# Designs tried in a protein design chat: miniprotein binders against q96jn8r1131to1294. Part 129

Target 1, 164 residues: q96jn8r1131to1294
Amino acid sequence: TLEFLENHGKNILLSNGNRTATRVASYNQGIVVINQPLVPQLLVQVRIDFLNRQWTSSLVLGVITCAPERLNFPASACALKRAAWLLRGRGVFHNGLKICEKFGPNLDTCPEGTILGLRLDSSGGLHLHVNGVDQGVAVPDVPQPCHALVDLYGQCEQVTIVNP
Below, E stands for the ipSAE of ESMFold2; O stands for the ipSAE of OpenDDE; V2 stands for 0.75 times the mean of E and O plus 0.25 times the DockQ between their complexes.

## First folded at step 12 (miniprotein)

Design kn5 (at its last fold request DockQ between E and O 0.90; V2 from the best seeds 0.88)
Fold by OpenDDE base, look of step 12:
Structure kn5 (fold): chain B 164 residues (1-164), chain A 96 residues (1-96)
Amino acid sequence: as target 1 above (164 residues)
Amino acid sequence: DEKERKIEEIIYRAFELSDEGELEEALRLIVEAIRLAVENKDEDLLVWAIYIIANIAQELGDPELLRKVLELAERAYELTKDPEIRWLIEYLEKDR
């Protein structure tokens, strides 16, 4: 069963069998990691449950290639100093380096109810899915094992893992 | 370690500034962070700082700076053998 790990950002409260993450304070400290590593053909999806419009930025989605159980989470995913591949806005980032300027829809403008998915293909490419539609390869040749990461940042205050 | 924390904060601030388009100030900060990381022999922070300065160089569109970043990355790789530095080197070479 896909769940969020107990090791998470300090402003996160887990519920619904650890399938729902809620940021209960401030605008940051909201990183969560899904327990099972991504394997080829596994589609991991989260639904945006609640947005707080007082902020401008929204969630960051991506993967980490380090051991998540022992990770000391920074205040935001953007402060991950290594082993991070992130989708933010329309950009793709690796350890703070923008490797793609425009990819898929703007995550900062995704409304509540949007279902975002991550999937590895057989060649190790990381795909983004939006409401079930494959947006293409965001990151080619992602190191494995890797774990899906969601940063409940800014507007995004709640997400839930959903089945495909 | 207080020094380590300080360097981390500078690196993150440089990233934020670059994200906001304040590239010149970001560059000044990240260069300082690199210097401090080297002085403290902090390989992890050095690796991160190199990624950030690479990002700044890309945003500036400065080919000479990008070349210098590549040289820095190559020297760092010789010392650390960090696979993420190797990835960066390959990335920068392909982008040229």
Scores: ipSAE 0.886, ipTM 0.950, lowest interface PAE 0.4, mean pLDDT 95
Fold by ESMFold2, fold request of step 13:
Structure kn5 (fold): chain B 164 residues (1-164), chain A 96 residues (1-96)
Amino acid sequence: as target 1 above (164 residues)
Amino acid sequence: DEKERKIEEIIYRAFELSDEGELEEALRLIVEAIRLAVENKDEDLLVWAIYIIANIAQELGDPELLRKVLELAERAYELTKDPEIRWLIEYLEKDR
């Protein structure tokens, strides 16, 4: 069963059988990782449960290609120094380098109830799904194994893993 | 490590400034962070700092700076053999 990994950001409280992550303080330290690697047939989906619109930026979504179980997470996903492929706002980033200016929706404006999904295609391409709709390939060839990551940043205070 | 933590904070601050559009300030900070990472022999921070200066150079649209960043990345790859630098070199050679 898909769960958030017990190794997570310091401001996260896991609940609902580790399928719900809540950021309980501040605006950061909200990184969570899905407990099994992506494989081509696996669609990982999270629902945005709660947003605090007092912040201007929102969640970051992506993958990490190094082992997450004992990794020391930084305060924000954007400070991951290596092995990170992130969707933030409308941009796609690798280790802080913007590799695509406009991809998919603006994550900073996604409302509560939005379901965001990540999967790999057969060529190792990373796909974003929004409310069940494939947005195409965000990253054409992600190293494997990789794990889905969500940073409950800024506006985003709670997400829940949902089945497709 | 106090020095490692400080260098890491400078790199992240440069990223934040770049994200906010303060590219000239971001460049000044990341150049200093690169110097410090080299002095401290911190290969992991050097690799990350090279990613950040590559982003700053890309946003500035400065082709001479991009060439210097590519040269720096090539020297760092020879020193470290870090596959993250290999990927960056390939990216910079294809995309601008």
Scores: ipSAE 0.857, ipTM 0.933, lowest interface PAE 0.5, mean pLDDT 92
ESMFold2, look of step 12: ipSAE 0.824; ipTM 0.923
ESMFold2 (binder alone), look of step 12: mean pLDDT 79; pTM 0.756
ESMFold2, fold request of step 13: ipSAE 0.853, 0.840; ipTM 0.932, 0.929
ESMFold2 (binder alone), fold request of step 13: mean pLDDT 80, 80, 80; pTM 0.769, 0.769, 0.771
OpenDDE base, fold request of step 13: ipSAE 0.886, 0.878, 0.880; ipTM 0.951, 0.948, 0.948

Design kn6 (at its last fold request DockQ between E and O 0.96; V2 from the best seeds 0.89)
Fold by OpenDDE base, look of step 13:
Structure kn6 (fold): chain B 164 residues (1-164), chain A 96 residues (1-96)
Amino acid sequence: as target 1 above (164 residues)
Amino acid sequence: DEKERKIEEIIYRAFELSDEGELEEALELIVEAIRLAVENKDEDLLIWAIYIIANIAQELGDPELLEKVLELAEEAYELTKDPEIKWLIEYLEKDK
């Protein structure tokens, strides 16, 4: 079963069998990682449960290719110094380098209830799904194994893992 | 340690500045971070800093700077043999 790991950002509270993550303080330190690595034919999805409009920006979605159980999480996913492939706004980033300017919908403007998914295809391409719709390949060749990462940042205060 | 934390903070600040469009200031900071990383012999932070300066160079659209970043990356690869630096080299060469 898909769950968030117990190793998470300092402001995260897990509930609902570790399927729900809530950021309970400030605007950052909200990184969570899903326990099972991404493999082809596995669609991992999270739903945006609550947004707080007092903050700017929103969640960051992506994958890490290092061991998540021992990772010391920074305050934000953008401060991950290696092994990180992230979707922020409409951009795709690798270790802080923007590798795509405009991809899919703007994650900063996704409303509550939006279901975001990540899936690896048979060629190692990382796909973004939005409300069940495949947005295409965000990263063409992701190193494996990798784990899905969600940064509850800014407006995004709660997400829940949902089944397809 | 404290030095490592300081360098990390500078690198992240450089990223933030670049994200805000303050590219010249970002460049100054990241160059300092690279210097400090080399001085402290911190390969991980050096590699990260190279990614950030690559991003800054890309945003500036400065081909001369991009070439210098590529050279720096190649030197770092010779030293570290880190696969993420190899990835960066291949990325930069592809976009050339």
Scores: ipSAE 0.893, ipTM 0.953, lowest interface PAE 0.4, mean pLDDT 95
Fold by ESMFold2, fold request of step 13:
Structure kn6 (fold): chain B 164 residues (1-164), chain A 96 residues (1-96)
Amino acid sequence: as target 1 above (164 residues)
Amino acid sequence: DEKERKIEEIIYRAFELSDEGELEEALELIVEAIRLAVENKDEDLLIWAIYIIANIAQELGDPELLEKVLELAEEAYELTKDPEIKWLIEYLEKDK
């Protein structure tokens, strides 16, 4: 069953059988990771439950390709120094390098109730789904194994893992 | 290690400045971070700093700077053999 790992950002409280993550302080320290690596037939989906519109930026979504169980997470996903492919705003980033300027919707403007999904295709391409609609390949060849990551950053205060 | 944490903070600050559009200030800061990472023999921070200067150079649209970044990445790869730098080299070569 899909759950958020117990190893997570300092400001995260897990609930609902570790399927719900809430950032309970500040604007950062909100990284969570899904407990199973992505495989081609696995669609990991999270619903945005609560947003605080007082912040400008919102969640970051992506994958890490290193073992997450004992990793020391930085305050924000954007400070991951290696093994990270991240979707932020409309950009796609690898270790702080913007590799795609415009992909999919702007994550900073997604409303409460939006369901965001990640999956690998058979070629190792990372796909974003928004409300069940495949947005195409964000990253064409992601090293495996990789784990889905959500950073409950800024506006985003709660997400829940949901079934496809 | 306090030097390591200081270098990490400088690199992240350069990223933030770049994200805010302050590309010249970001460049000055990341160049200093690279010097410090080399001086401290911190391979992981050097590699990350090279990713950040590559991003800054890309945003500036400066082909001469991108060539210098590629040369730096090649030197770092010979030093470290780290696959993260190899990926970056291949990315920069295709971007041209």
Scores: ipSAE 0.856, ipTM 0.936, lowest interface PAE 0.5, mean pLDDT 92
ESMFold2, look of step 12: ipSAE 0.848; ipTM 0.932
ESMFold2 (binder alone), look of step 12: mean pLDDT 78; pTM 0.733
OpenDDE base, look of step 12: ipSAE 0.887; ipTM 0.951
ESMFold2, fold request of step 13: ipSAE 0.844, 0.837; ipTM 0.930, 0.932
ESMFold2 (binder alone), fold request of step 13: mean pLDDT 78, 79, 79; pTM 0.746, 0.754, 0.744
OpenDDE base, fold request of step 13: ipSAE 0.886, 0.882, 0.881; ipTM 0.952, 0.951, 0.951
ESMFold2, look of step 13: ipSAE 0.838; ipTM 0.927
ESMFold2 (binder alone), look of step 13: mean pLDDT 78; pTM 0.738

Design kn7 (at its last look DockQ between E and O 0.92; V2 from the best seeds 0.88)
Fold by OpenDDE base, look of step 12:
Structure kn7 (fold): chain B 164 residues (1-164), chain A 96 residues (1-96)
Amino acid sequence: as target 1 above (164 residues)
Amino acid sequence: DEKERKIEEIIYRAFELSDEGELEEALELIVEAIRLAVENKDEDLLLWAIYIIANIAQELGDPELLEKVLELAEEAYELTKDPEIKWLIEYLEKDK
């Protein structure tokens, strides 16, 4: 079953069998990683449960290609210095390098209830799904194994893993 | 390591500045971070700094700077053989 790993950001509290992550303090330190690595055709989805509008930015979604169990998480996903492929706003980033300016909807403006999904296709392309709609390939040729990562940042205070 | 932490902070600050559009100041900081990373022989921080300066160069739209970044990446790859540096080299070459 899909769950968030116990190794997570300092402000995260896990519940609901580790399927729900809640950031209980501040605006950062909210990184969580899903336990099972992405494999082709597996759709991993999270639902945005609660947003706090006092902040401007929202969650970051992506994958890491390092061992998540031993990772020392920085305060934000943007400070991951290697092995990171991230969707932030409308941009796609690799280790801080913007590799795509405009992709899919703006994650900073996704409302509560939005379901965000990640899926690898047979060619190693990473797809973003929004409310069940495939937005296309965000990152081609993602190294495997990789794990889905969610940074509960800014507005985003709670997400839950949901099944397709 | 205090030195390592200092370099990390500089790199992250450079990233933040670049994200805010303060590209010139970001460039100054990241160049210093690269120097320090090389001096400390910190391959991980060097990797990160190279990606950040690549992003800054890209945002500036400066082809000469991009070429210098490519050269830096190639030199770093010769030393570290880091596959993520190789990825960056290939990315930068395709963007030409």
Scores: ipSAE 0.906, ipTM 0.958, lowest interface PAE 0.4, mean pLDDT 95
Fold by ESMFold2, look of step 12:
Structure kn7 (fold): chain B 164 residues (1-164), chain A 96 residues (1-96)
Amino acid sequence: as target 1 above (164 residues)
Amino acid sequence: DEKERKIEEIIYRAFELSDEGELEEALELIVEAIRLAVENKDEDLLLWAIYIIANIAQELGDPELLEKVLELAEEAYELTKDPEIKWLIEYLEKDK
């Protein structure tokens, strides 16, 4: 069953059988990782449960291509130094390099209740889903294995893993 | 570890400045971070700093800077054989 991994950001509290992650302090230290790598048949989905509009930016969604169980997470996903492919706002980033300026909807404007999904196609392409709608290939050739990551940053204070 | 943490903070600050559009200030910081990462022999911070200066060069649209970044990345690749540096080289070569 899909769960958030016990190794997570310092401000995260896991609940609901490790399917719900809540950032309980500050604006950062909120990285969580799904406990199984992506495979073509697997659609990982999280629902945005709570947003705090005090902040201007929101969650980061993406993958890491290194083993997450013992990784020392930085305060923010944007500070991952390697092996990271991230969607933030409308941008797509690899290790801090913006490789696409505009992809899909602006994640900073997604309201509570939005369901965000990640899956890997058979060619290694990373797909974003928004409320069940495939937004296309964000990253065409992600190395495998890769692991889905959410950074409960800024506005985003809680997400829950949901079934497709 | 204090040196490593300081270098990491400089790289992240350069990323933030670049994200905010303050490209000249970002470039100044990332150049400093690269020198410090080389001096400290920190391959992971150097890799990350190379990615960040590549981003800054891309945002500036500065072909001379981009060529210098490519040269740096090629030197780092020959020393480390890190596939993430190879990926960056290939990415930047398509962008020329």
Scores: ipSAE 0.834, ipTM 0.928, lowest interface PAE 0.5, mean pLDDT 92
ESMFold2 (binder alone), look of step 12: mean pLDDT 77; pTM 0.716

Design kn8 (at its last look DockQ between E and O 0.90; V2 from the best seeds 0.83)
Fold by ESMFold2, look of step 12:
Structure kn8 (fold): chain B 164 residues (1-164), chain A 96 residues (1-96)
Amino acid sequence: as target 1 above (164 residues)
Amino acid sequence: DEKERKIEEIIYRAFELSDEGELEEALELIVEAIRLAVENKDEDLLMWAIYIIANIAQELGDPELLEKVLELAEEAYELTKDPEIKWLIEYLEKDK
């Protein structure tokens, strides 16, 4: 079953059978990774549980294409130097290169209770789901294997893995 | 390594400046970071710096700079054969 991996950002506390991640300090060091790679037919979903709106930016969502179990995570997902495809605000980024200006909703404004999902299609396209609604292809051909990542950044203090 | 950490910090600062719209200052820093990464023979930091200067060049809309970035990426690919550099080359040539 889906859980957050024990290798995570330093400010994360895992609970609820490793299905809930809480950032317990500061605004960063909040990267978590799902314990299984994405495959066709697998929808990974997290619910935004708690936001602190004193921060301007919120969570980052995406995938990494390298093995996560022994990776040294940077303070924020935006500092991942390689193998990263990230949804941030309304933008899509690969290793710091913005490849799309507007995709889906603005993640910085999603309220508590929002359910965000990641899924691969049969062509290796990465899809974002928002409250069960497919937002389309964010990244057309992600190398596999890839692993779903959430950075509990800024506003986002807690997320929980939920079943589809 | 202190040199590696310094280079990494410069690259990240250039990214932050670019994200804030300070493209001129970001470009100055990333060019310095590229020189240092080459001098230090740090292939991973060089690759990342090339991604960041590619983003800056794209935001500036500067065709001459984009051409120079493509040449740099091609040179880095010949050295490393890293598929992430290959992806970037293809992106700069075709997916615009």
Scores: ipSAE 0.818, ipTM 0.920, lowest interface PAE 0.6, mean pLDDT 92
Fold by OpenDDE base, look of step 12:
Structure kn8 (fold): chain B 164 residues (1-164), chain A 96 residues (1-96)
Amino acid sequence: as target 1 above (164 residues)
Amino acid sequence: DEKERKIEEIIYRAFELSDEGELEEALELIVEAIRLAVENKDEDLLMWAIYIIANIAQELGDPELLEKVLELAEEAYELTKDPEIKWLIEYLEKDK
């Protein structure tokens, strides 16, 4: 079953069988990683449960290609120095390099209840799903194995892993 | 390591500045970070810094700077054989 790993950001509290992550303090230190690596055709989805409008930015979604159980998480996903492919706002980032300016909807403006999914296709392309709709390939040729990562940042205070 | 932490902070600050559109200041900081990373022989921080300066160059739209970044990346790859640096080289070459 899909769960968040116990190795997570300092402000995260896991619940609901580790399927729900809640950031209980501040606006950062909210990185979580899903336990099972992405494999082709597996759709991993999280639902935005709660947004706190006192902050501006929102969650970051992506994958890491390093061992998540040994990772020392920085305060935000943007500070991941390697092995990171991230969706932030409308941009796609690799280790801080913006490799795509406009992709899919703006994650900073996704409302509560939005279901965000990640899926690898047979060619190694990473797809973003929004409320069940395939937005296309965000990152081609993602190294495997990789794990889905969610940074509960800014407005985003709670997410839950949901099944398709 | 205090030196390592200092370099990390500079790199992250450079990233933040670039993300905010303060590209010139970001460039100054990241160049310093690269220098320090080389002095400390920190391959991970060097790799990270090269990605950030590539992003800054890209945002500036400066082809000459991009070429210099490519050269820097190639030199780094010769030394480290880091696959992510190789990825960056390939990316930069395709973007030309």
Scores: ipSAE 0.794, ipTM 0.914, lowest interface PAE 0.5, mean pLDDT 94
ESMFold2 (binder alone), look of step 12: mean pLDDT 77; pTM 0.707

Design kn9 (at its last look DockQ between E and O 0.03; V2 from the best seeds 0.00; counts 0 for: placed apart)
Fold by OpenDDE base, look of step 12:
Structure kn9 (fold): chain B 164 residues (1-164), chain A 96 residues (1-96)
Amino acid sequence: as target 1 above (164 residues)
Amino acid sequence: DEKERKIEEIIYRAFELSDEGELEEALELIVEAIRLAVENKDEDLLQWAIYIIANIAQELGDPELLEKVLELAEEAYELTKDPEIKWLIEYLEKDK
């Protein structure tokens, strides 16, 4: 069963069998990691449950290749300087460096109910899915094992892991 | 790019300070990042910094600072014509 790990950002409250993450304070400290590593052809999806327009920007989605149980999370995933591939806005980032400027829809403008998915293909390419539609390869040749990471940042206050 | 890296480092430091609860100091760094991003005409980093400063302003509950954010965003838009910055301006104004 896919769940969020107990090791998470300081402002996160887990519920629903650790399938739902809620940021209960401020605009940051909202990083969560899914327990099982990504394997080829497995689609991992989260749904944006609630947005709070008091804040700006929105969730960051990506993967990490370090051990998630021991990770000391910064206030934002954007501050990760190693072992991180992230989707923020329309950009793709590796350890803080932008490797793609325009990819998929703008995550900062996704409405509530949007389902975002990550999937590794057989060649190690990381795909983004939006509402079930494959947006293509965001990151080629991602090291394995890797874990899906969601940063409940800014507007994004709640997400839930959902089945395909 | 040396300038770009410098701006990024400032932003990363701001996040670290946020982690420590030092919002005032984080704010100072983000303002510096905005200034440098404008000078370097870096639209991506500028947009990023504006998002951050807006959130800090909300966290601090400082309406005057929020107005300053809007002014900075307007200036940024005039310089870059970035539609994402325009979107952000409209987004922030809806709460006024």
Scores: ipSAE 0.496, ipTM 0.802, lowest interface PAE 1.0, mean pLDDT 91
Fold by ESMFold2, look of step 12:
Structure kn9 (fold): chain B 164 residues (1-164), chain A 96 residues (1-96)
Amino acid sequence: as target 1 above (164 residues)
Amino acid sequence: DEKERKIEEIIYRAFELSDEGELEEALELIVEAIRLAVENKDEDLLQWAIYIIANIAQELGDPELLEKVLELAEEAYELTKDPEIKWLIEYLEKDK
């Protein structure tokens, strides 16, 4: 069963059998990682459960290609220095470099109830799904193994892992 | 290491400034962070700082600055053999 890893951001409380993550303080320190690496045909999906629209920016979604179990997470995913491929706002970023200006929806405007998914294709490309609809390849040929990551940043205060 | 923490703080501040559109101030900070990372022989912070200055240069749309960033990345790759820096060099050399 897919669960959020016990190693997570300092402001996260895990519940619902470690399938729900809640940011319980501030606007950051909200990184969570899925406990299994992505493999072809594995679709990892999270639902946005609760947003606080008083913040401007919202969640970050992506993958890390280094071992997550003992990693010291920074306050935000944007401070991951290496091995990070992130979807933020409308953009795609690698280690702080914007590699695509617009891909998929604007994550800062996704409403509560939105289901966001990540999977690898047969060529190692990283796909985003939005409410079950494949948005295409966000990142070609991601190094493996990699783990799905969510940063409950700003607006985003709760997400839950959901089954396809 | 206190020096590492300070360098990391400068890089992160440069990232924040660039994200807010304060590109000139971000550039000043990241150039200082690169100098300090080299001085301190911190290969991981150097790698990250090079990514951040590459992003700043890209946002500025300054081809002369981008060429200088590529030269810096090439020198850093020869020193460190960091595969993340190699990836960045290949990215910057693509037909853009």
Scores: ipSAE 0.843, ipTM 0.926, lowest interface PAE 0.5, mean pLDDT 92
ESMFold2 (binder alone), look of step 12: mean pLDDT 77; pTM 0.719

Design ti1 (at its last read DockQ between E and O 0.89; V2 from the best seeds 0.89)
Fold by ESMFold2, fold request of step 13:
Structure ti1 (fold): chain B 164 residues (1-164), chain A 98 residues (1-98)
Amino acid sequence: as target 1 above (164 residues)
Amino acid sequence: DELEEKIREIILRAMELVRKGELEEALELIVEAIRLAVENKDKELLVTAIWLIAYIARKLGDPELLEKVLELAEEAYELTEDPDIKYYIERLEKALEE
């Protein structure tokens, strides 16, 4: 069963059998990681449950390619300098370096109810799905094993793991 | 600094070319980015550049290129100690065996 790991950002409370993550303070310290690595060809999805439009930026979605159980997470995923492939706004980032200017929808404008998915293809390509629709390859070859990561940043105050 | 920003822009442009299927042109850019990153001692940028050149080499499938990139990745691992480079090395080795 997919759950968010107990090792998470300091402002996160887990609920719903650890399938729901809520950021309960500030705008950051909201990194969560899904407990099982991505399985090639299998879709992992989270739903955006609650947004606070007070902020301009919203959640970050991606993968971490190192073992997550004992990592000390930074305040924001954007500060990860190793083992991190992240989608933020419309951009794609590796270890803080922008590697694509425009990919998929702008995550900063996704409304409540949006279901965001990650899937590894047979070549190691990382795909983004939005409301069930494949947006294509965000990163053509991601090291494995890797775990899905969500940073409940800014606008994003709650996400829930949902079944495909 | 200014050289660091130049390397970042080269890597971004190389990725744009990869997405367009222009692998040969992307290879030329990423080779330059790697040379500059080593000269400037930009270990973080080197990791990303190695990821990309390893991917390009596997897509092109040229055994001579794969051997050269494998050697480069091994040297980059010694410089950076980034475990993800070991994954790239394994993918390059597998491509050579096939």
Scores: ipSAE 0.870, ipTM 0.937, lowest interface PAE 0.7, mean pLDDT 93
Fold by OpenDDE base, look of step 12:
Structure ti1 (fold): chain B 164 residues (1-164), chain A 98 residues (1-98)
Amino acid sequence: as target 1 above (164 residues)
Amino acid sequence: DELEEKIREIILRAMELVRKGELEEALELIVEAIRLAVENKDKELLVTAIWLIAYIARKLGDPELLEKVLELAEEAYELTEDPDIKYYIERLEKALEE
């Protein structure tokens, strides 16, 4: 079963069999990683459960290619400078470098209830799904194995892993 | 650093071209980015540039290009020791077998 790993950001509280992550303090220190690596055709999805509107930015979604159980998480995913492919706002980033300015919907404006998914295709392309709609390839040729990462940042205070 | 910023912009532009299917133009840009990254000893930018050129080379499928990019990737791995580059080396090697 898909769960968030126990190795997570300092402000995260896991519940619901580790399928729900809640940031219980501040606006950062909210990184979580899903236990099973992405494999081709596996769709991993999370639902935005709760947004705190006092902040402007929202969650960051992506993958890491290093061992998540040994990772010392920074305060935010944006601080990852290696082994990280991230979707923030409408941008796509590799190790902190912007490689795409406009991709998919703006993650900073996704409302509560939005279901965000990640999937590798047979060519190693990383797809973003939004409410069941494939937005296309965010990143071609992502190294494998990789694990889905969610940074509960800013507005985003709770997410839950949901099955397709 | 002005040169670093230039490299960042080139990579961004190259990826834009890739998304448009303009692979030959993207290749020219990313080669320049790699040259500059090596010159400026920007290891982090080099990793990203190697990712993109490896992808472009595989998409184009030219064996001679694949060989050259493989060589670049191997050199980059020696410089950075980034495991992701090792992954791209393997992908390039597999592409050469096809």
Scores: ipSAE 0.915, ipTM 0.958, lowest interface PAE 0.4, mean pLDDT 96
ESMFold2, look of step 12: ipSAE 0.863; ipTM 0.933
ESMFold2 (binder alone), look of step 12: mean pLDDT 83; pTM 0.811
ESMFold2, fold request of step 13: ipSAE 0.859, 0.870; ipTM 0.932, 0.936
ESMFold2 (binder alone), fold request of step 13: mean pLDDT 84, 84, 84; pTM 0.818, 0.830, 0.814
OpenDDE base, fold request of step 13: ipSAE 0.897, 0.902, 0.900; ipTM 0.952, 0.953, 0.953
ESMFold2, last read: ipSAE 0.855, 0.858, 0.867; ipTM 0.932, 0.934, 0.936
ESMFold2 (binder alone), last read: mean pLDDT 84, 84, 84; pTM 0.829, 0.829, 0.827
OpenDDE base, last read: ipSAE 0.904, 0.908, 0.904; ipTM 0.954, 0.956, 0.954

